# VH-VL binders against NAD kinase (nadK), part 25

Target 1, 268 residues: NAD kinase (nadK), of Syntrophomonas wolfei subsp. wolfei (q0aze0)
Amino acid sequence: MKIILVNNRFKENTEKKAQEIAGQLSALNVEVIIDNGLDEPYAGTVDFIMVLGGDGTMLRAARRYGQRAIPVLGVNMGTVGFLSNIEINELAEYLPLILREEYSLEARMMLEVAVFQQQSLLTRVFCLNELLLRSNSPRMLSFALEISGQKLEPYRGDGLIVSTTTGSTAYSLSAGGPIADPQLDAFIVTPVASHIINKRPLVVSPEREISLHLLEEREAIIGIDGQIKMDFGAENRVLIKRAPHPLLMVNLKAKPFFTSIDRSLQRQ

## First folded at step 1 (VH-VL)

Design p21 (framework fv_patritumab)
Fold by ESMFold2-Fast, scan of step 1:
Structure p21 (fold): chain C 268 residues (1-268), chain A 123 residues (1-123), chain B 113 residues (1-113)
Amino acid sequence: as target 1 above (268 residues)
Amino acid sequence: QVQLQQWGAGLLKPSETLSLTCAVYGGSFSDYYWSWIRQPPGKGLEWIGEIDHSGSTNYNPSLKSRVTISVETSKNQFSLKLSSVTAADTAVYYCARGGDYDILTGYEPFDYWGRGTLVTVSS
Amino acid sequence: DIEMTQSPDSLAVSLGERATINCRSSQSVLYSSDNKNYLAWYQQNPGQPPKLLIYWASTRESGVPDRFSGSGSGTDFTLTISSLQAEDVAVYYCQQYYDTPYTFGQGTKVEIK
């Protein structure tokens, strides 16, 4: 059995905990690879991925490993997020089930984002929550949105979010998008501070291809899961489609989505 | 102030490829889409397709399988290739500014036109 | 595709008289968010390229005489020449630029009676 432990190097307690857990797993004859973000993703085959940290660490793990169809478990350290399944103080209790492969899996769709500079592919990334196009200056953007070759009327505003259903509770929610059942596969297209009165969030088939480009030269960026930031100009295009594989999230205990989001909204 | 100059072969045989070029003088090349529009003798206008400085194209679906529009941004030029021509492709071909989004206001009508090139396809 | 239909196909008008050309689109070319009609009118003299007269259904292009006016919204549009001059003998085309492919009416030939 080979396990990758993903942690955030910049959170000191997660690195120490990763080393402790690696020692425990090694004592049980489990081979452990630690991914603290310093190196390229581990290229070899593995049986399980354990993510030590909050939602941000889980998003990084999903981008690095989500397309490999390997079970991924979020282990929370601190305040509870939406992407973790168990707390760190519960790990010892659940470890025997992990090693016996006694758990269920939830499939979560991911986005494939391809950014072009003119005709050349600049980068291709996968993400779990969303792509955000936004102005990086006080000036609003004017941009084109195409859905499966259908050209929509120009968007004018601060930006646009193309989200998975998992991402419906992240930036899309803050921009006025709907809360979506993460069991559904769909793209949610949410305008950011649109200056056009009737631009509403769209919920579209995950089989659609979505294309974005600027209609005027502005300082803009695209953001991936709120973590990767890239300059975006009139010479750039983004193509967004469903990723080939969903993220396989490990479910060791019931975590009721709707009561969790309802409670979260009451605090806002 | 903006001037479009066009050139290319005017006489073609069936099955040959039409090639026309348009050069833009004065004003900004990179702020606009640039279109090709044709007009068969005695008939109305038909939009062929458009291109911007980055090479982004949109084509009329009725012609898409035979049409390629390309751009040489450093020369402020764009070109039309229409393959497998027949007598039905006999027309005056115009280049024009406009079509898709401009840098300033979005969708544009065709406000500057080249003089036109008569293309005759005869066996 | 959006189909554009003009009427009449031709008309003869005496010098100084009003000429009216109609254009209908198969679907609305009014974009509700910016409240603009994506409709243009062109004049074409024999042997010349088309010349833009009107855009946004009613906005006159710079340098176009004020006897030319556009009106209408949604699917029904009109080009009016209030007092026909000899220079106005031409074929007139309406065009939608609401969606691709951009489409033109079949043209209306204006002649002096």
Scores: ipSAE 0.000, ipTM 0.365, lowest interface PAE 21.4, mean pLDDT 85

Design p22 (framework fv_patritumab)
Fold by ESMFold2-Fast, scan of step 1:
Structure p22 (fold): chain C 268 residues (1-268), chain A 121 residues (1-121), chain B 113 residues (1-113)
Amino acid sequence: as target 1 above (268 residues)
Amino acid sequence: QVQLQQWGAGLLKPSETLSLTCAVYGGSFSDYYWSWIRQPPGKGLEWIGEIDHSGSTNYNPSLKSRVTISVETSKNQFSLKLSSVTAADTAVYYCAREGYSDYEWEYFDYWGRGTLVTVSS
Amino acid sequence: DIEMTQSPDSLAVSLGERATINCRSSQSVLYSSDNKNYLAWYQQNPGQPPKLLIYWASTRESGVPDRFSGSGSGTDFTLTISSLQAEDVAVYYCQQYYDTPYTFGQGTKVEIK
């Protein structure tokens, strides 16, 4: 059995904890690869991915490994979040179940984002939560949204979010989008501070293709899972599709989504 | 720990091109924007520009006609070129990482040690 | 460009006393979509690069002592050092990251009386 441990080297104590866990796994004849973000993703075949950290670390793991159909377990290191399943102090209790493959999997859709400059592909990335198009200046953006060849009337405002259902509780929520059951597959398209008051969030089929481009020269940025930022100008176009594979999230203990989000909203 | 190591020529004559390089160790390169920031002796900080792993750049408009930032992603390096230098370009030049925290970035969380560039006849 | 103005230019404070530095932006750096202030504070000791203290106007960077706090919203921001220590003698800069070009205040030099 081969396991990747994904950690965040920049957070205190996570590197030491990753090495400690790797030692424990090696004693059980498990081969361990540590991915602390320093190198390219491990290219070999693996059986399981264990993410040590908060939601940000899970989003990075999903971008690097989410398309490989490998079980991914989020282990919380003391931060509050939605993407971890167990706490670090529970790992010893659940480790035998992991090694015996005694767990269930939740499939979470991902986005495939392709950014073009004119006709040339600049980058293609996968993400778990969302793509954000936003103004990087006080001036409103004027941009075109096309859904499966259907051209909507131009948008004017600060930007737009294209989110998975998993991402419905992230940026999309802050911009007024709906809370979505993460077991549903759908794109959620949420305007960011649109000056047209009747522009509403859209919930569309995950089989749709979504295209965005600026209608005039403006300073804009596209953001992916809040971690990757790219300048976006009138010569750029972004194409968003459902990723070929969902992220397979490991479920070792019940984490009821609806009561968790309800509690979070009451405290905020 | 993320470390930014920078190097380049420290003494220039007017009209020459300033060239500095920054190498990133101990962290992900492709998930961040990387910036150049300068500080004239005894004065404040001025942002020069930023670049990501794909070569996407954004420059301070006051310097845009003279500045080029480039990236060598395979080496985790990015470089600054500033053409047609004058005495006004004398400054300590810093490379820096734009940080992020829970879906946000654009502040500078790690800095190189700085390179003093002196432009004199 | 968004202009950042700090006050005072220099400040002398006795050890253990409160130091207050103000920063004003020429336009709001509060982003309506996420309700965040795109404002950071840095400390610079002589011969060293700036060090991040505060981001999002009031969030303290990991490893920064509790005596440092940030407050304010929109155009007016304050960095407070509740009980000045000897190692706090430095120049402090505010920075907006709401819009490019990113801009810094002119700096406030903090000295011990």
Scores: ipSAE 0.000, ipTM 0.420, lowest interface PAE 13.6, mean pLDDT 84

Design p23 (framework fv_patritumab)
Fold by ESMFold2-Fast, scan of step 1:
Structure p23 (fold): chain C 268 residues (1-268), chain A 122 residues (1-122), chain B 113 residues (1-113)
Amino acid sequence: as target 1 above (268 residues)
Amino acid sequence: QVQLQQWGAGLLKPSETLSLTCAVYGGSFSDYYWSWIRQPPGKGLEWIGEIDHSGSTNYNPSLKSRVTISVETSKNQFSLKLSSVTAADTAVYYCARDSEYYYDSSGTFDYWGRGTLVTVSS
Amino acid sequence: DIEMTQSPDSLAVSLGERATINCRSSQSVLYSSDNKNYLAWYQQNPGQPPKLLIYWASTRESGVPDRFSGSGSGTDFTLTISSLQAEDVAVYYCQQYYDTPYTFGQGTKVEIK
């Protein structure tokens, strides 16, 4: 068995714990590849991915490995989050089940984001939560949104979020988007501080293609899962569609989504 | 503790290309933007540009035609190239950390390298 | 570009006295959508890089003594050192991050006596 252990080496407690866990797995004849985010993704075949950290580390793992159809387990390191399944102090209890493959999988849709400069593809990335288009200064943007070839009236405001259902509780929620069941497949399109009062969040089929471009020569950015930031100008276009493969998330214990989000909102 | 170590050529002739590198130790590299800022002797600060771990850049428009910032994510390093230098490019050049990726705008600088004095003269 | 202008160019105050530095932007750096002022203050000692003191016009950076405070909104901003100490002798810069390129004031030199 070969496992990728994803962590952030610069977070002291996570780095030390990752080395401890790698040693324990090696003693059980499991080959461990440590991915601390500094190198390119491991190119070889693996059987399982264990993510040590919070939601940010899980988002990085999903971007790097989510398209490979490999089981991914989120192990929380003390910060609350929506993407982890077990706590670090529970790992020893669940490790035998992991090694025997005695767990269920939950499929989570991902986005495929392609950025063009005129006719040329500049980059293609995958993400679990969302793409954010926003100004790289406090200035408002004017931009065009097209859904499956249908051109909408222009948007004017601070930006736009195109989110998965998993991303519905991330930046989209803060921008006024709906809370979505992460087991559903849909794009959620949420305006950021729109100056046009009738622009509302849209929930559309994941089979739709979404394209964005600026209508004015402005400096803007595209953000991916809050982790990648790309320049976006009037010469650029972005195309967003459903990624070919969902992220396969490991369930070792029940984590009830609706009661968890209800309690979180009540505490606010 | 985050430390930025910088190095590169200190003396250039007019028309040459300036090349400086900054290495980041003791902190997350991939969660931040990284900037170059210069200061001519006895004068104020001028922002040159910024880059993230994926290679996304923003440049000062006044320098955009001459400047390239690049990143080596596997080494936690980013580099500045400034072409066609003149005496006006004589300055101390600093590398610095700016904002985090998570929905915050770039623009403030909380950790700085020691600076590299670059002198352009015949 | 947003032009940043500081006053005075130099300031001499006695130990324990209040020092006040002003910064003016050529346009408002208050963003109406988030109601934040995109303004920062830095301290620079000779031969050293600048050190961030204040961001969002009035928020102190971690580890910065509480004798440093920022105030103001829109186009007019102030850095105050309530009781000047010997280690506060430095050049101070304001910076806007409302729009690119990010721009700095020309600096104010604070000295004792």
Scores: ipSAE 0.000, ipTM 0.411, lowest interface PAE 14.3, mean pLDDT 84

Design p26 (framework fv_patritumab)
Fold by ESMFold2-Fast, scan of step 1:
Formats: C-alpha cells, structure tokens, sequence
Structure p26 (fold): chain C 268 residues (1-268), chain A 122 residues (1-122), chain B 113 residues (1-113)
C-alpha cells in the first residue's frame, strides 16, 4: 500500500506529526509520500490520501489529487471543519480499518475551470468549493453569464460565485447563497453585491456549462477556492463545468452535516 | 527549503531599462503568484507587482506604465523589466512568494530572495 | 490605496523588557465575510530580506518564537515582543493585504537601550 500524507506546515506546523505518522505506517509495510505543499504533486500511483490539517489543506489536496479517483481522508489537526472526518487523536484507532479498506466513500463533485484568452486555453484548474469572479478595483463589473449557451441579462456588481454543493457553506453562504446538501450535485450561482436588487442565487444542473466574460474593460480577478488568483480581462472567457471525477471522501465516522451546520448558524 | 535566487544588472544610467530575474528552487512553482518588491536605501518597502505561471499579472498603479513582469514556467523563472529609470528607482529589489490565506484575499509574502541592489546614477 | 502608518519610528528597549509597535490603516482591513484582519508583520535585520512573523493579525508563522505576538482589529494593530532579546534588534514592518496595491508601513526600528 502507498499513501500520500498531505500537510501544510505554514499554517498548522504539522511537519513533525506527518513524519511520526509516516514512520508508523512504514513499520506496517506501507509506503509513504509526504506532500507539505512545497513540491510539485506526486506523479506516481497511490492507494490512499491522508490529509492532515484543516479545510484549507483539504482544498489544496483536492486540487492536486482530487481527479485521480483515490480515497481521501481528512484528519483534523486543530480547527473544526466541514471536510475532515476524524481527529488526529483518533487516527491510531481507525488505522486498521484504513489498511483493510473497511470504510465507505462519499463522492463530492468538483468544478473544472478553463480560462481562455481569445481562442487559446490559458489554464485549466479543478476546485472543490468555488470560482469567484471579482473586481480588482473600486469599480463595479459588468459581465455576461451564459448557461449552456443561454445568454442571461447582464450582471452589474462586485462579482459572481459559481460553487459546488460542498462550497455552499463557504464563500457562497457569506454572499447570500443557499445551504445545499453535499450529496446533491448542482452548481450554485451567487451574485456578489449585485447592483440589480432582484438578482437571486441560481441552482443549476451539474450537466450545464457556465461561461463568464466581461462586457467592458475592467480589472478583475478569478479566485479558485480562495487559494489561486488569476487576472481576468475583457479578452478572457472562463468556462466552468463538472469535473470528470468527484473527490472520493472517506467515511470512517458518521458526520451529521445538518446538525453541524445548524449548530454553526445558531452561533451567528 | 524553498529558495529564490535572483540576478541582474546592478548599475544603470538614467533612461535605461532595469532587468532582473528570479529563479525558484525546492518548491511548487505553478501553485503560487510571485512578486517583486523594492526598498530604497533607508526607506520602506514598495510592492511592484505579481505574476503566476500562466502569465497573469497585477501591477502597482504607480509603476504600471513602466513595469513588465514576465514568466518562463519551463525554467521556474520570472523577470522584472522597469523602463525609463531615474535616480528614484535606486533600491534593493526582492523577489518573493505570494501565499494565499483565505477566500477573496490577497496575500502576504512568506519566502523572499536575498535582494539585488540596483543603483541608477549618471 | 490603503495607507499604513507605524508608531513609533524608533524604539529603545532594555533586554528582557516588553516592546510594543503600533500600526494603523487608513481604512479597515477586517473582512466582514470571514471575520479576518488582512494584516501581516515582518522583521528585517540589516542587509537581509524581510522575514514573515505574523499573518491574519495574530497568527504566528511557523518557527517564530513565542515572545512575538500580534493583536488588534480593523484599523489599529500591535506587534508585541514580550521579552526583548539581542537578536530582535531589527526594523519591523506591517503590511495590509486587504486590497491592491499591497502596502507597508514606514517601519519601526527597535534598538537596545
């Protein structure tokens, strides 16, 4: 068995813990690759991915490895998050189940984001939560939204979020989007500070293709999961569709999504 | 672990173009934006601009008309060109890595090159 | 542009005593949606590049000694060195990353009294 241990030493200072876990796994005849975010993603085949850290570390792991259809387990190291399944102090208890492949998988859809300059593909990235289009200046944007070739009336405002259902509790929630069951596959399209009062969030089939482009020269940014930032100008177009593979999340312990989000909202 | 190595011309005459290059070793290049930041002798820091592996740039508006940042992704290198230099452009120039921290945020700088002193004098 | 102002310009503190450096932004760098302050602190020793100390106003960078701490919210921020060591003689800069262009304070020079 070959496992990738993903950690982020800058935020959680988890490097020593990753080395400890790697030693324990090696003693059990498991090959371990450590990915602390500094090197390029491991290119070889692996059987399992273990993410040590918070939701931010999981988002990076999903971007790097989510399209490989390999089981991914979130192990919480500090802050309570939505993407972890077990706590670090529970790992020893669950490790035999991991090694025997005695767990269930939950599929979480991902976005495929392709940015074009005129007709040329500039970049293609995957993400678990959302794409954010936003102004990079105090000026509001005017932009066009197309859903499967259907041109909507122009949007005017600070930006737009195209989110997965997993991302419904992230930036989309803060911008007024709905809370979505993560077992549902859908795009959630949420306006950011729209100048048109009647612009509402849309819930759209994951089989649709969404495209965005600016209607006038403005400085804008595309953000991916809050981690990648790209300039976006009037000669650019972005195409968003469902990624070929979902992220396969490992369930070792029941995590009650609705109870968790309800408790979180009560604190607000 | 992550190393930023920089080089370029240290002495320039007014009206010339400043050219500096930064190479990234020991880390992922394509996952980050990379910045240029300068510091005039005895003064504070001024951000010049940033670039990612695809060539997407953001520039400080005060320098935008004179600055160009370019990238050579195959070599993990990015470069600064600043045209029409004057004595006011005399500074130590640093390359640095942008690190994302949260949604809809710009970044702070977690790794820095050692700096290149650029002197503009007649 | 968001203007960053530090005070004092220079500070002399005896070894083992507390040093406090203030940073004020011309507008709030607190983002209401995530409730985070987009503020970082750097240490710069003579002839060296800046070194990241604090981000998100109060989160200490890995490897930075416990004696360094950041506090504040909105427009007023403080960097505290609880017990000054000889190696802490440096210039300290605050930086906002709430909006572009990224801007830095003028710097505060910390010296041994």
Amino acid sequence: as target 1 above (268 residues)
Amino acid sequence: QVQLQQWGAGLLKPSETLSLTCAVYGGSFSDYYWSWIRQPPGKGLEWIGEIDHSGSTNYNPSLKSRVTISVETSKNQFSLKLSSVTAADTAVYYCARDYYGSEDSYTYFDYWGRGTLVTVSS
Amino acid sequence: DIEMTQSPDSLAVSLGERATINCRSSQSVLYSSDNKNYLAWYQQNPGQPPKLLIYWASTRESGVPDRFSGSGSGTDFTLTISSLQAEDVAVYYCQQYYDTPYTFGQGTKVEIK
Scores: ipSAE 0.000, ipTM 0.408, lowest interface PAE 14.8, mean pLDDT 84

Design p27 (framework fv_patritumab)
Fold by ESMFold2-Fast, scan of step 1:
Structure p27 (fold): chain C 268 residues (1-268), chain A 123 residues (1-123), chain B 113 residues (1-113)
Amino acid sequence: as target 1 above (268 residues)
Amino acid sequence: QVQLQQWGAGLLKPSETLSLTCAVYGGSFSDYYWSWIRQPPGKGLEWIGEIDHSGSTNYNPSLKSRVTISVETSKNQFSLKLSSVTAADTAVYYCARGFDDSSGYYPEYFQHWGRGTLVTVSS
Amino acid sequence: DIEMTQSPDSLAVSLGERATINCRSSQSVLYSSDNKNYLAWYQQNPGQPPKLLIYWASTRESGVPDRFSGSGSGTDFTLTISSLQAEDVAVYYCQQYYDTPYTFGQGTKVEIK
């Protein structure tokens, strides 16, 4: 069995814990690849991915490995979030089930984001939570939204979020979007501080193709899961589709999504 | 419209413990790391440490033995304690938030800052 | 720790002229996996907290005028103000966020001639 351990070297004690776990797995005849983010994603075949950290580390792992159809387990290391399944102090208890492949998988949709300059593809990225279009100046943006070729009335405001259902509790929630069951596949399109008060969040089929472009010369950025930022101008267009493969998340332990989100909202 | 409001003791004697609190209004508390940064008069900026809503901390090694950052998630507040102060700890202390559009485990630059609290340590 | 060094310590520039500030890191802040430079620039006006101007070495923060731009990669970075205005009189700081502890340059004071 070959396992990738994904961790973040910039957070206290995370790198040391990853080394300890790698040693334990090696003692059980498991080949371990450590991905602390410093190198390119591991290109070889693997059987399992274990993410050590918080939601941000899981978002990076999903971007790097989510399209490979490999089981991914989130192991929480002190940061409360929505994307981990077990706590680090529970790992020893669940490790035998991992090695025997005795777990269920939950498929989480991902976005495929393609950014163009005129007709030329600039970049293609995948993400688990959302794409954010945001003004890069205090001026409002005027932009066009098309859903499967249907041109909507122009948007005016600070920006727009196109989110997965998994991302419904991230940036989209802060912007007034609905909370969605992550078991559902859908795009959630949430305006950010729209100047037009009758613009509502939209929930659309994941088979839809969404495109965005600016209607006037403005400074804007495209953000991906809060981790990738790109300049976006009037000559740019972005195309958003459902990614070819969902992220396959490992379920070893029942995690009560609805009670977790309810608790989180009462604290915020 | 995120606002950071900070308060705490501004005048201290050597050997006392500095205590400052920062309260967050108008945005998500749980999606970010929250930092303390200080600036001695006429000098540059020094990062002290950070905390998230779960109480996970990272500290500047130069201050780690004297610094404690704590969080009260139900109130959207976090606090700094610096023990055994000396005149070298005289500075304006700022609370700050990292990334405006990221959640989780990434290195931080600071988009939102509190107004600052001048702390003077003198006999 | 990663040391950040700015040059010059101070400069005087006429209104409407270009100002350039340099920042050097003691080790590379370019991250090979995402090809990003973990470098930010701040402006601090007297009596105020620092304001973020630039992050990822070249991405301008929302609300920051077009005259501010960042460039560079690896260990050598530049903040440029293309046409200095009166409100740009301030101290400017670079910051690396490649590794903890996060560290800042010593600052560059920009004054009008």
Scores: ipSAE 0.000, ipTM 0.396, lowest interface PAE 15.0, mean pLDDT 84

Design p28 (from p2 with heavy chain D98E E99T G100D D103G S105G G106S Y108D Y113L; framework fv_patritumab)
Fold by ESMFold2-Fast, scan of step 1:
Structure p28 (fold): chain C 268 residues (1-268), chain A 124 residues (1-124), chain B 113 residues (1-113)
Amino acid sequence: as target 1 above (268 residues)
Amino acid sequence: QVQLQQWGAGLLKPSETLSLTCAVYGGSFSDYYWSWIRQPPGKGLEWIGEIDHSGSTNYNPSLKSRVTISVETSKNQFSLKLSSVTAADTAVYYCARETDYYGSGSYDEYFDLWGRGTLVTVSS
Amino acid sequence: DIEMTQSPDSLAVSLGERATINCRSSQSVLYSSDNKNYLAWYQQNPGQPPKLLIYWASTRESGVPDRFSGSGSGTDFTLTISSLQAEDVAVYYCQQYYDTPYTFGQGTKVEIK
């Protein structure tokens, strides 16, 4: 068995804990590859991915490995989040189940984002939570939104979020989007500080294609999962589709989504 | 551990083009924006511009007509060219990494890793 | 451009005492859509590059001692060193990343009294 251990080197003690866990796995005849974010993604085949950290580390793992259809387990290192399944102090208890493949998988849709300049593809990226289009200046954006070739009335405001259902509790929530059951597949399209008062969040089929472009010269960025930024100008367009493969998240322990989000909202 | 190594001409004459290169060792290049930031002796910091692995750039408007930042992704390198230099361009030039660390759906444009700096002197 | 102004330009504080540095932006760096302040703080020792201390106005970078804290919102921000140590003698800079060009304050030099 070969496992990738993904950790966040920017958190205190994560390197030491990753080394410790790698040693424990090696003692059980498991081959371990450590991905601490410094090197390019591991190119070889693996059987399992263990993510040591919070939601941010999980988003990086999903971007790097999510399209490979490999089980991914989120192990919380002390910060509470929506994408981890077990706590680090529970790992020893659950490790035998991992090694015997005694767990269920939850499929989480991902976005495929393609950015063009004129007709030339500049980049293709996958993400788990969302794409954000936002202004990179105090000026409002004017931009066009097309859904499966249907041209909507122009949007005017600070930006737009195109989110998965997994991303419904991230930036889309902060911008006024709905809380969505992550077991549903859908795009959630949430305006950011829209100038037009009647622009509502949209929930659309994940089989639709979403296209965005600017209607005037402005400096904007597109952001991916809050981790990747790309400049976006009037010469650019972005195409968003459902990614070919969902992220396969490991469930070892019941995590009731609705009671968890309800508790989070009580604090705000 | 990730290391930024920078090099280039340290002494220029007025009207020449400044050329500096920064190489990223021991770490991922494609997940980050990379910036150039300068500091005149005894003064504060001035952001010059940023680039990602695909060549997407953004420049400080005050320098935009003179600045070009480029990438050589196969070597994990990015370079700064500043044309028509004057004595006002004398500074320590730093390359730096912008962190793309997720925080509640927000995008991080602060600098978590810096090169050692290259002193560039424009003689008169 | 967003102008960043720090006060004071220099500050002398006794070892173990509190140091307070202020940073003011010419316009709000609070983004209404995510309710975050796009403000960072850096420490620069002589002959060294700057080192990140604080981001999002109040979040401490990993490995930074807890005597460093950031506070404030909108246009007025504060970096506090609760108990000055000898190694804290440095120049401190605030930086906004709300809009390009990213801009820095002029710096505050912290010295032992």
Scores: ipSAE 0.000, ipTM 0.501, lowest interface PAE 11.4, mean pLDDT 85

Design p29 (framework fv_patritumab)
Fold by ESMFold2-Fast, scan of step 1:
Order: sequence, then C-alpha cells, then structure tokens
Structure p29 (fold): chain C 268 residues (1-268), chain A 126 residues (1-126), chain B 113 residues (1-113)
Amino acid sequence: as target 1 above (268 residues)
Amino acid sequence: QVQLQQWGAGLLKPSETLSLTCAVYGGSFSDYYWSWIRQPPGKGLEWIGEIDHSGSTNYNPSLKSRVTISVETSKNQFSLKLSSVTAADTAVYYCARGEVYDYVFGSDEYSYFDYWGRGTLVTVSS
Amino acid sequence: DIEMTQSPDSLAVSLGERATINCRSSQSVLYSSDNKNYLAWYQQNPGQPPKLLIYWASTRESGVPDRFSGSGSGTDFTLTISSLQAEDVAVYYCQQYYDTPYTFGQGTKVEIK
C-alpha cells in the first residue's frame, strides 16, 4: 500500500506528527510519501491519502489530489472543522481498519473553474467549497450571470458566490445562502450585497454550466476555496461546472452533520 | 472588521515576569495563529511566538526557555508570559493576527500579519 | 534561521519621486510546489504599529495605494513607491514567512530630501 501523508509544513506539531506516523506506517510495510506543500503533487499512483490538519489543509489536498478518485481521510489535529473524520489521538485505533480497507466512502462534488481571456483558456482549477467573485475597489460590480445558456438580468452588487453543497457552510452561509446536505449534488449561487431587489440565492442542478463576466471595466478578483486569488477584468470570463470526479472522503466513524451544524450555529 | 485590544503591566523590575493579554473582536478566532511581536525603542521587529485556538504553539528559539503563550478560546483571548526579564526586554509589545486564510495562490496557511494591536510599552528598570 | 537584510538603511527622496527599497534573504523563500514567494512588506509610522502593505512578494493588501508595488523572487526583493507622498515618510520592513522563526529585515527609513 502506498499512502500520501499531507501536512502543513508551518506547524511544528503537524510536521513532527507526520514523521512519527510515516515511521509507524513504514514499519507496517506501507510506502509513505510526505506532501508538506514544498514540492509538486506526487505524480505516481497511490492507494490512500491521509490529511493531517484542519479544513484548510483538506481543501489544499482536494485541489491537489481530489480528481484522482483516491480515498482521502481527514485527521483532525486539534482544530474544529467539518472535513475531518477522526481525531489524531484515535488514529492508532483506526489504522488497522484503514489498512484492511474497512471503511465507507462519501462522495463530495467539486467545482471545475475555467478562466478565459477572450477565447483563450488562462487557467483551470478544481475546488471543494466555492468560487467567489468580488470587487477589489469601493465601486460595486455590474456583471452577467448565465446558467446553461440562459442569460439572467444583470447583477449589481459586491459580488457572487458559486458553491458546492460542501461549501454551503463556508462563504455562502455568511452571505445568506442555505445550509445544504453535503450528500446532495447541487450548485448554490449566492449574491453578495446585491443592490437589485429580490435577488435570492439559487439552488441549481449540478449538470448546469455557470458563466460570469463583467459588464463594466472594474477591479475585481475571483477567489477559490479562500486559497487562490486571481485578478478578473472585463476581458475575462469564468466558466464553472461540475468537476469530472468527486472527492472520495473516508468515513471510519459516524459524524452526524445536522446535529454538528446545529450546535455550531447555536453557539457561534 | 477585526480589532485587537491589548493590556498588561507596563513597568517591571529585573527578574520579574512580564504578562500581557490580547482580546480579539469582530472576526473568526479559530482559523488563525495569533502572535506576539516586540520592538525595542528605535530598533526593529522580533517575532516572539504564536498560538492557535487549540493551544498549539511555536516559539522563537532565542526566547523559548522564557516564553509561554496561552489561549482562552471561550473569550477569544491569548496571553504572553515572559519570565526573568532584564533591561534587554524593554520594548513595545504587539499582538498580531497571523496565518491568515486569504485567497492568494498556493498554500492557505501562511503567517504574515494583517492586523496588529496598538502596542504596549514595557519598561524594565530598577 | 533565515536572515533578512535590507538596503539602504535610510533613503532620502523628494516628493513625487520614486523610492526603491531592497530586501535579501539568506536562503530562498520560494516554494517550488506553489511557485510563490513567502515575503511581506510593512510600513510603520512613528508611534503606530506596522501596517501590512504587500504579501506573496507582489500582492498589494486591500486599501493600500497603487503607488506601492513589490517585486522579486527567491532571495532578492524590492518594494517600490512610484511617487512619494508626505504620508509615506515611515520605516519599511520586509518579513519572510517561509519558515519559523519568522524574521524581519532591520528596516529602511524613508525621509523627504
């Protein structure tokens, strides 16, 4: 078995723990590749991905490896979050189950984001939570939203979020979007401070294609999972669709989504 | 908007323990590392250490034997203790937000400092 | 530890003229996997805390005037003020966040000629 161990190099605790876990796995005849963010994503074939850290580290792992259809386990390192399944102090208990492949998989849809300069593709990125379009100046944006070739009335405001159901509890929630069951596949389209009366969040089929472009020359940016930032001008267009493969998340123990989110909203 | 408010004793004698506290208002506490950074009068900046909401710490090796940073997550507060102070510890002490999630290319986990407290002047004199 | 060295220690520039400040790291602060430089710039006015200007070597912080720009890669970095204004009289610091301990340059004082 070959496992990629993804960690955050800036955290003394996670780097040291990654080395300890790598040693334990090697003693069990498991090949370990450590991805601490310094090198290109490992290009070879692997059987399993173990992520040591919080939700941010999981989002990075999903961007790097999510399209490979490889099981990904989030191991919490003392931060609270929605994307981890077990705590680090539980890893020894669950390791035999991992090695025997005694776990279930939950498929989480991902976004494919393609940014164009006129007809030329500039970049193509995958993400687990959302794309955010926002103004980078005090002036509000005027932009066009098109859903599967249907041109909506122009939007005017601070921006727009296109989210997966997994991302429904991230930026989309803060902007007034609904909380979605992450087992559902859907895009959630949430306006940010719209100045047009009755602009509401939309929940649309994941088979839809969503395109965005500016109607006026403005300073704008697009953000992806809070981790990637790109300048966005009137000469640019972004196309958003369902990624070819979902992220395959490992479930070793039941974590009730609805009671967890309910407690989080009650207390935060 | 994020506001960092700091307080603590400003005048110490040699051998005493410095104690400062920083409270965070207006933003998420759990997604960041929270740092202490000092500046002796007329000199440059020195990073002391950082802590996250779970109590995970990193310290500057030059100060590690004397420094303890602690967190009170229920109050969104973190505190600095520096033991056995000398005149060399006279400085303005700042709390700051680090390891900001922001949309920039690459890793989501980085520690530049986008919000700073106003600073507390600590003078060590006999 | 990564040592950060700035040059010059002080710089006198006339209002409206270009100011350039250099920063050198003792080892590369460029990540190969994300191709980004872990380098920030700060402005400090007398009696105030430092204010973030630039991160990722060239990304301007929200609200920072466009006359401020950052450039460079690996070990050599530059902060440029294209047209010095009176409020830009300050001390400027570079900082690496590639590894702990995070380290700052010694500072460059910008004053009016």
Scores: ipSAE 0.000, ipTM 0.417, lowest interface PAE 12.8, mean pLDDT 84

